# VH-VL binders against NAD kinase (nadK), part 78

Target 1, 268 residues: NAD kinase (nadK), of Syntrophomonas wolfei subsp. wolfei (q0aze0)
Amino acid sequence: MKIILVNNRFKENTEKKAQEIAGQLSALNVEVIIDNGLDEPYAGTVDFIMVLGGDGTMLRAARRYGQRAIPVLGVNMGTVGFLSNIEINELAEYLPLILREEYSLEARMMLEVAVFQQQSLLTRVFCLNELLLRSNSPRMLSFALEISGQKLEPYRGDGLIVSTTTGSTAYSLSAGGPIADPQLDAFIVTPVASHIINKRPLVVSPEREISLHLLEEREAIIGIDGQIKMDFGAENRVLIKRAPHPLLMVNLKAKPFFTSIDRSLQRQ

## First folded at step 19 (VH-VL)

Design WW10 (from TT9 with heavy chain T28S)
Fold by OpenDDE, fold request of step 20:
Structure WW10 (fold): chain C 268 residues (1-268), chain A 122 residues (1-122), chain B 112 residues (1-112)
Amino acid sequence: as target 1 above (268 residues)
Amino acid sequence: QVQLVQSGAEVKKPGSSVKVSCKASGGSFKSYAIHWVRQAPGQGLEWMGGIIPILSRADYNQRFKGRVTITADESTSTAYMELSSLRSEDTAVYYCARGHTWKTSHGYFDYWGQGTLVTVSS
Amino acid sequence: DIVMTQTPLSLSVTPGQPASISCRSSQSLLRDIGLNYLHWYLQKPGQSPQLLIYFGSDRASGVPDRFSGSGSGTDFTLKISRVEAEDVGVYYCMQALQTPLTFGQGTKLEIK
C-alpha cells in the first residue's frame, strides 16, 4: 500500500507531524510519500492521500492529485475550515479502517479552467473552489460573460467569481454568493463589486460552459483557489467547465454541513 | 437495513440480450462497488464484473469477451447488467452484490440481491 | 487469473462433529500490509450467498463463533467446531486480491 501525505512546508507543525505519521505507517509496511509542495506531484500509483492541515492544503492537494481518482482525507490540525473530516488526534483511531478501505466517499465537483491567448492554450488547471477574475487597477473591469453560447449583458465591476458548490463557502461567500450544498453539482457565478448594486449571483448547471474575456484594454488577474495568480488581458479568454472527474473525499466521520455552517463561518 | 432488490426472472431466445436491474436501498449508493455474480444450475459462483458508481466505471471478467455491460443510475440507486448474444450456457441465476469498498478489487460482498433467473432456450 | 481450489468438494458430517474446508490459491493473497484478501461465503439451499468470513479470519456480523477462518498466503481453512443442521449448504472461498475476482469450486456440506 502506498500513501501520500500532503502538508505545508511553511507550517512546521504539519511537517513534523507528516514525519511522525510516515514513521507509523512505515512500521505497518505502508510506503509513504511526503508532499510538501516543494517538488512536482508524485506521478506513480497511489492508494490513498492524507492532507495534513487546513483548507488551503486541501485545495493544493486537489489541484495536484484530484484527477487521479484517489481517495483524499482531510486531517485538520487546529485550523477552521470545511474540507477536513477528522482531527489529527483521531487519525490513529481510524487508521485500521483506512488500511482496510472501509470508508465512505463523497464526490466533489472540480473546475476545469483553461486560459487562452488568442487561439493558443496558456494553461489548464483543475481546482476545487473557484476561478476569480479581478481588476488589477483601481478602475472597474468591463468583461463579457457567456454561458453555453448565450452572451449576457456586459459586466462592469471589480471582477467575477466562478465557483463550485464546495467553493461556495470560500471567497464567493464573502462576495455575497449563496451557500450551496456540497453534494450538489453546480457553478456559482458571483459578481465582485458590480456597478449594478443589485446584481445577483447565478446558479448554473454543471453541464454548461462558461467563458470570460475583457471588453477593454485593461489589466486584470486570474486567481485560482486563492493560490495561483496569472495576468489576464484583452487578448486572453478563459473557459470554465466541469472537470471530467470529481475529487473523491473520504468520509470517516459524519460531519453535518448545515449545522456546522454558523460555527465554522463565525470562527473564520 | 441495506437491501438489494433485483428484477424478475427472464426467458430469452439464443442471440438476444437481457438486462437485469439491481436497486440498492439503505445506504450510500456511491460509496460502494456493485458486483454481478452468476451461478449456472448446479454449478459454482462466477464473477462477471463490477461497477464503481462514484466514477461510473466498470470492470469486467474478460471471459465474457465484451458481451457484458454494467451501468449504474445514481438518481435511482440502481445498477444494471446487460448480457448480449445469449447462449444456452448463459442460463443461470444472476446475483448483484455490494462490495464493502468503492473499488472492484480488495472488497468482500456484505450484501446480496435475491437473484434473477435467466433462462436461454430456443 | 488466480485459481482457487477447495477441498473437499463434498462433506457429510454428523451433527455435533467438527468440519474443516481447505482453500488454496495459485498465488499469495497476502498483501504487504498484512491483509489476506480471502473471503468465505455460505449459500444455504434456495438462498443467495451470504458473507461468512472476511480477510481470512474475521467473522461477519451475526456469524456464530462456531465458525472460524485461518491461514495466510496461499493456504486457508474454514472450520466449524460443532456442525448444526442450519450449517447445511455450499461454502465458497473467494479471492479479491485482483480482478477478475475468482471463487473456489464450492464445498457442499450435508448432514449424515
Scores: ipSAE 0.868, ipTM 0.930, lowest interface PAE 0.7, mean pLDDT 95
Fold by ESMFold2, last read:
Structure WW10 (fold): chain C 268 residues (1-268), chain A 122 residues (1-122), chain B 112 residues (1-112)
Amino acid sequence: as target 1 above (268 residues)
Amino acid sequence: QVQLVQSGAEVKKPGSSVKVSCKASGGSFKSYAIHWVRQAPGQGLEWMGGIIPILSRADYNQRFKGRVTITADESTSTAYMELSSLRSEDTAVYYCARGHTWKTSHGYFDYWGQGTLVTVSS
Amino acid sequence: DIVMTQTPLSLSVTPGQPASISCRSSQSLLRDIGLNYLHWYLQKPGQSPQLLIYFGSDRASGVPDRFSGSGSGTDFTLKISRVEAEDVGVYYCMQALQTPLTFGQGTKLEIK
């Protein structure tokens, strides 16, 4: 059996805990790969991914491994967010179930983001929470949104967020979008500081394709899960679709979404 | 309480196709592989294949590849097995079963359907 | 494909006496984590199969204590310490280490 442990190398406590857990797993003849973000993602076949940390560490794991159809367990190490399932002090209790593969899964929709320069694909990335298009200067953006070929009236403002239902509690919420049940598949399209009053958040079918491009030359960026940034200009277009595979989140302990909303939001 | 309920018995002619349904209730449909096992009269159990609902991906026993199609419809919590180009030796009881794991390997079958008799005769 | 061989294929047992069924696989079913991917089922007359033992030795819920599984790797045994009338049926072992999943031929248990 082979497991990836994903942690944050900038927190000494997390590094020591990752080494401790790796030792426990190795004693059970589990091969362990530690991913602290420093090296390229592990390319070999694995059975399971264990994320040690908060929602940010889970977002990195989802971007690196979410399209590989590998079960991913979130293990909280202090601050409870939306994406952890068990606490670190409970791990020993659940290890036998993990090894026996006696757990359920929850699918979480991911975005596939393709950025083009004119007609040429520049990059493709996957994310769990959201894509942000925003101005990179004091000047506001003028941009076009198309949904499955339907051209909406131009937007003018600071930018736009396209999120998953999982991302509805992140940047999208701060920009005025709704909280969505993560068991639903949908896009949530939320304007950021729009000068056009009639531009409201939209909830969009996951079968749709979403396209964005600038209508005038401006300095803009594309942000991915708040962790990756790319320059975006008038020569670019971004296409957003449902990713081919959902993130496969492991459920070992019941985590009621609706009763935990307030607690989780205080920590994000 | 997990329960698997299959469609009723069918009588088919050689060369035709049959599609057997398996409706699951109780528990998560997408978390667990659904397997198909057949049993010819007086014979043992034979695994035909299974589906991984969360990925919409099926794995087949090569002995049936090209004739069997396994699908799932999450909205109705129903798995389907379709066997084409039927022969008389395909006369059997066809069972669906739920594995304890999400993938088609490693699973023990903790829940079984009641079985569907398919009779192939001229 | 992993071949599963059961012995005996048939047995008659006096009520109250023990019974033992052997299952051999053509390849080891033991993973390095100490788990054997070998499961046992009982098919009572006119019924669907039901799970008895999983991972070689773990008893399924509701299965009486008189059933036990043992063995590892390529050799596995199902034992019934005291056979009762309700134990009549066909017993199958199944490997789940890799696809295609394969069953033994079955062992028919009858009461004398």
Scores: ipSAE 0.763, ipTM 0.893, lowest interface PAE 1.4, mean pLDDT 91
Fold by ESMFold2, last read:
Structure WW10 (fold): chain C 268 residues (1-268), chain A 122 residues (1-122), chain B 112 residues (1-112)
Amino acid sequence: as target 1 above (268 residues)
Amino acid sequence: QVQLVQSGAEVKKPGSSVKVSCKASGGSFKSYAIHWVRQAPGQGLEWMGGIIPILSRADYNQRFKGRVTITADESTSTAYMELSSLRSEDTAVYYCARGHTWKTSHGYFDYWGQGTLVTVSS
Amino acid sequence: DIVMTQTPLSLSVTPGQPASISCRSSQSLLRDIGLNYLHWYLQKPGQSPQLLIYFGSDRASGVPDRFSGSGSGTDFTLKISRVEAEDVGVYYCMQALQTPLTFGQGTKLEIK
């Protein structure tokens, strides 16, 4: 059995705890690959991914491994977010269930983001929370949104967020979008500081294809999960679709979403 | 609490196809593989394949040489098995079963459907 | 494919006496984490199969204590310490280490 252990190298207690957990797993004849973000993602076959940390560490794991259809367990190291399932001090209790594969899964929709220059693909990335298009200067953007070939009236403002339901509690929420049940598959399209009336958040079928491009030359960026930045200009277009595979989140301990919303938001 | 209820018995002619349904209730449908196992009269159990609902991916026993198609509809919590190009040797009881795991390997079958008799007559 | 061989294929037992069924696989079913991917089922007359033992030795919920499983690797045993009339049926072992999943031929247990 082979497990990837994802941690955040910038937290000293997390690094030490990761080594302790790797030792426990090795004593059970589990091969452990530690991913602290320094190296390229592990490319070999694995059975399970364990994420040690908060929502930010889970976002990185999802981008690196989410399309590989591998179960991913979030293990909380301190602050309770939306994406952890068990606490670090409970791990020993749950190890037998992990080894026996006695757990349930929850699918979390991911975005596939393809950025083009003219007709050429520049890059393709996957994300768990959102794509943000925003101005990279004091000036507003003027941009076009198309949903499955249907052109909406032009947008003018600071930008736009295209979020999953999982991302509904992240940037989209701060920009006025709704909180969505993460068990739903949907896009949530949330304008950022729109100067045009009637540009309200949209909830869109996951079967749709979303396209964005600028209507005038401006410096803009594409942000991915608040962790990756890409320059975006008038020569570019971005296509957003539901990713081929959801993130497979492991459920060992019941974590009621609705009764925990306020507590989780306060701790983010 | 978990129950698997299958569609009723069928009589089919050689060369035709049959589609058997398996409706799951009382648990998470998408977390667990649904398997199909057949039993010819007086014979043992034979695994035909299974589906991983969370991925919409099916794995098949190659013995059936592409004659079997296994699908799932998450919205109705129902798995389906279709067997084409029927032969008299396909006369059997067809069971669905739920594995304890999300994938088609490693699982033990803790819940079984009641079985569906398919008779292929000459 | 992993071949599963059961012995005996038929077993006649007087009530209250023990019974033992052997299951052998053509390759080891033990993973390095210490788990054997071997499961046992009982199919009572006219019924669907039901799980008895999983991972070689773990008793399924509701299964009486008189049923036990043992063995590792390629050789496994199902034991019934005191056979009761309700135990009649066909017993199957199944390997789940890899697809295709395969069953033994079955062992028919009858009351003598």
Scores: ipSAE 0.761, ipTM 0.890, lowest interface PAE 1.4, mean pLDDT 91

Design WW10 (from TT9 with heavy chain T28S)
Fold by ESMFold2, fold request of step 20:
Structure WW10 (fold): chain C 268 residues (1-268), chain A 122 residues (1-122), chain B 112 residues (1-112)
Amino acid sequence: as target 1 above (268 residues)
Amino acid sequence: QVQLVQSGAEVKKPGSSVKVSCKASGGSFKSYAIHWVRQAPGQGLEWMGGIIPILSRADYNQRFKGRVTITADESTSTAYMELSSLRSEDTAVYYCARGHTWKTSHGYFDYWGQGTLVTVSS
Amino acid sequence: DIVMTQTPLSLSVTPGQPASISCRSSQSLLRDIGLNYLHWYLQKPGQSPQLLIYFGSDRASGVPDRFSGSGSGTDFTLKISRVEAEDVGVYYCMQALQTPLTFGQGTKLEIK
């Protein structure tokens, strides 16, 4: 059996705990691969992924491994967010269930983001929370949003967020978007400081394709999960679709979403 | 409590197809593979294949791969098995069963449907 | 394909006496983590199969403790310490290590 342990060596000081857990697993004849972010993602066959840390570490794991159909367990090491399932001090208790594969799964929709320069594909990335288009200067953006070929009236403002339902409690929420049940598949399209009063947040079917491009040259940025940034200009377009595979999140312990919303937001 | 309820008995002619449903209730449909097992009269159990609902991916016993299609509809928590080009030797009771795991290997079958008799005769 | 062989194929037991069923696989069902991917089912007359034992030795919920499983690798045994009338039926072992999942031929248990 092979397990990836994902941690962030420079956040939460997780290295000691990762080595301790790797030792426990090795004593049970489990092969352990530690991914602390320094190396390329492990490419070989894997049975299970443990994410040691908070929501940010889970976002990185989702981008690296989320399209590989591997169960992913969030293990909290301090700050409780929306994406952890068990506490680090409970791991030994749950380890027999993990080895026996006695757990349930929850599917979390991911975005597939394709960025083009003119007609050429520059990059394709996957993310769990959101894509952000924003101005990189004091000037507003003027940009076009298309949903499955349907061109909306131009947007004017600081930018736009296209998020999953999982991302509804992240930047989208701060920009005025709704909190969505993460068990739903949907896009949430949230304007950022729009000067157009009829540009309300949209909830969009996951079967739709979302396209964005600038209508005039401005300094803009595409942000991915708040962790990756790339320049975006008038020569670029971005296409957003539901990713081919959801993130497969492991449920060992019940974590009721609705009764925990205020607590999770306060701790973030 | 998890329950699997299958569609009713079918009588079919050779060369036709049959589609058996398996409705799951009382648990997470997405988390667990649904397997199909057949039993000819007086005979033992034979695994036909299974589906991983969370991935919409089916794995088949090679014996049946060209004739069996296994699908799932998550909105109704229902799995389906369709067997085509029926022959008299396909007369059997067809069971669905839920594995304890999300994939088609490693699973023990802790819940079984009541079985669906498919009779193939001219 | 992993071949599963059960012995005996038929067993007649006086009520209250023990019974033992052997199941052998053509290759080891043991993974390095110490788990055997061998499961036992009982099919009572006119009923669907039901899980008895999983991972070679673990008793399923609601199964009386007179049922026990043992063995490892390629050789497994199901024992009933004291056979009762409700235990009649056909017992199947199944390997789940790899697809295609395969069953033994079955062992029919009767009361004599």
Scores: ipSAE 0.750, ipTM 0.890, lowest interface PAE 1.4, mean pLDDT 91
Fold by ESMFold2, last read:
Structure WW10 (fold): chain C 268 residues (1-268), chain A 122 residues (1-122), chain B 112 residues (1-112)
Amino acid sequence: as target 1 above (268 residues)
Amino acid sequence: QVQLVQSGAEVKKPGSSVKVSCKASGGSFKSYAIHWVRQAPGQGLEWMGGIIPILSRADYNQRFKGRVTITADESTSTAYMELSSLRSEDTAVYYCARGHTWKTSHGYFDYWGQGTLVTVSS
Amino acid sequence: DIVMTQTPLSLSVTPGQPASISCRSSQSLLRDIGLNYLHWYLQKPGQSPQLLIYFGSDRASGVPDRFSGSGSGTDFTLKISRVEAEDVGVYYCMQALQTPLTFGQGTKLEIK
């Protein structure tokens, strides 16, 4: 059996704990690959991914491994978020269930993001929470949104968020978007500081494709899950679709989403 | 309580197809593979294949040479098995069963449907 | 494909006496993590199969403790310490280590 342990190398507790857990797993004859973000993602087949840390570490794991149909368990190391299932001090209790594969799964929609310069593909990336288009200067953006070829009236403002339902509690929420049930598949399109008063957040079918481009020359950026940044200008266009595979999140302990919203949001 | 309810018995002619349904209730449909197992009269159990609902992907026993198609409809929590080019040797009771895992290997079958008799006769 | 062989194919037992059924696989069903991917089912007359033992030795919910599974690797045994009338039926072992999943031929248990 082979497991990837994903940790945040910049937190002393997580690095030490990852080594301790790797030792526990090795004693059970589990092959362990530690992914602290330094090296390229492990390319071989694995049975399970264990994420040691908070929502940010889970977002990195999702970007690296989410399209590979591998169960992913979030293990909380201190800060309660939306993407952990068990606490670190409970891990020993749940190890037998993990080894026996006695757990359920929750599917979480991901975005496939393709960025172009003119007609040439520059990059393709996957994300769990959101794509952000925003101004990188004091001046507002003027940009176009198209949904499956349907051109909406131009936007003016600081930017736009295209979020999954999982990302509905992240930046999209702060920008005025709705909280969505993460078990639904949908895009949530949320304007950021819109100058146009009738531009409301949109909830869009996951079957659609979403396209964005600037209508005039401005410095802008594309942000991915709040962790990846790239420059975006008038020569660029981004295309957003539902990713081919959801993130397969492991459920070992019941964590009711709706009754825990207040506690999870108060921690942000 | 998890329950698997299958469609009713069928009588078919050689060369035709049959599609058996398996409706799951009382649990998560997406988390667990649904398997199809057949039993010819007076004989043992034979695994035909299974579906991984969360991925919409099926794995098959190649002894059926592409005659079997397994699908799932998440919105109705129903799995289907279609067997084509029927032969008299395909007369059997067809069971669906739920594995304890999300994938088609490693699973023990903790819940079984009631079985569907398919009779292939001219 | 992993071949599963059961012996005996038929077993006639006086009530209250023990019974033992052997299952042998053509290759090891043991993974390095210490789990044997071998499961046992009972099919009572006129019924669907039901899970009896999983991972070689664990009893399914509601299964009496007179049923026990043992063995590892390629050789597995199902034991009934005291056979009762309700135990009649056909017993199957199944390997789940890899697809295609395969069953033994079955062992019919009868009361004599």
Scores: ipSAE 0.757, ipTM 0.889, lowest interface PAE 1.4, mean pLDDT 91
Fold by ESMFold2, fold request of step 20:
Structure WW10 (fold): chain C 268 residues (1-268), chain A 122 residues (1-122), chain B 112 residues (1-112)
Amino acid sequence: as target 1 above (268 residues)
Amino acid sequence: QVQLVQSGAEVKKPGSSVKVSCKASGGSFKSYAIHWVRQAPGQGLEWMGGIIPILSRADYNQRFKGRVTITADESTSTAYMELSSLRSEDTAVYYCARGHTWKTSHGYFDYWGQGTLVTVSS
Amino acid sequence: DIVMTQTPLSLSVTPGQPASISCRSSQSLLRDIGLNYLHWYLQKPGQSPQLLIYFGSDRASGVPDRFSGSGSGTDFTLKISRVEAEDVGVYYCMQALQTPLTFGQGTKLEIK
């Protein structure tokens, strides 16, 4: 059996605790690959991914491994978030269930983001929370949104967020979007500081394709899960669709989403 | 409380197809693989394949050479098995079963449907 | 494919007496983490199969402790310490290490 252990050395990272867990797993003949973000993602086959840390560490794990159909367990090491399932001090209790594969899964929709320059694909990235288009200057953007070929009236403002339901409690929420049940598959399209007040957030079928491009020469950025940024200009277009595979989140312990919303937001 | 309820018995002619349904209730549908097992009269159990509902991906026993198609419908919590190009040797009881795990390997089957008799006669 | 072989194929047992069923696999069912992917089912007359033992030795919920499973690797045994009338039926072992999942031929248990 082979497990990837994902940690973040800059936030909630405790190298000693990660090594302790790796030792516990090795004593059970589990091969452990540590991914602390410095190296390329492990390319070999694995049975399970364990994320030690908060929501940010889970986002990185999802981008690196989410399309590989591997169960991913969030283990909280401090601040309660939306993406952890168990606490670090409970891990030893749950190890037998992990080894026996006696857990349930929750599918979390991911975005597939393709950025083009003219006709050429520049990059393809997957993300768990959101794509952000935003101005990279004090000036507002003018941009076009298409949903499955349907052109909406132009947008003007600081930008736009296209999020998953999982991402509804992240940047989308701060920009005025709704909290969505993460068990739903949907896009949530949330304007950022729209000059046009009647541009309301949209909830869009996961079967749609979303396209964005600038209508004026402006310096802009595409942000991915608040962790990756890319320059975006008038020569670029981005296409967003549901990723081929959801993130497979492990449920070992009941985590009621709705009764925990205030607590999770208060502590972030 | 987990329950698997299958569609009723069918009588089919050789060369036709049959589609058997398996409706799950009382638990998470998408977390667990749904397997199909058949039993010819007086014979043992034969695994036909299974579906991983959370991925909409099916795995098949190669003995059926593309004659079997296994699907799932999340909105109705129902798995389906369709067997085409029926032969008299396909006369059997067809069971669905739920594995304890999300994938088609490693699972023990803790819940079984009541079985669906399919009779293929000329 | 992993071939599963059960012996005997038929048993007649006086009520209250023990019964033992052997299951052999053509290759080891033991993973490096110490688990055997071998499961046992009972199919009572006119019924669907039901889970009896999983991972070689663990009893399913509601299964009386007169049923026990043992063995590892390629050789597994199901034992009934005292056969009761309700134990009649066909017993199957199944390997789940890899697809295609495969069953033994079955062992029919009857009361004398």
Scores: ipSAE 0.759, ipTM 0.890, lowest interface PAE 1.4, mean pLDDT 91

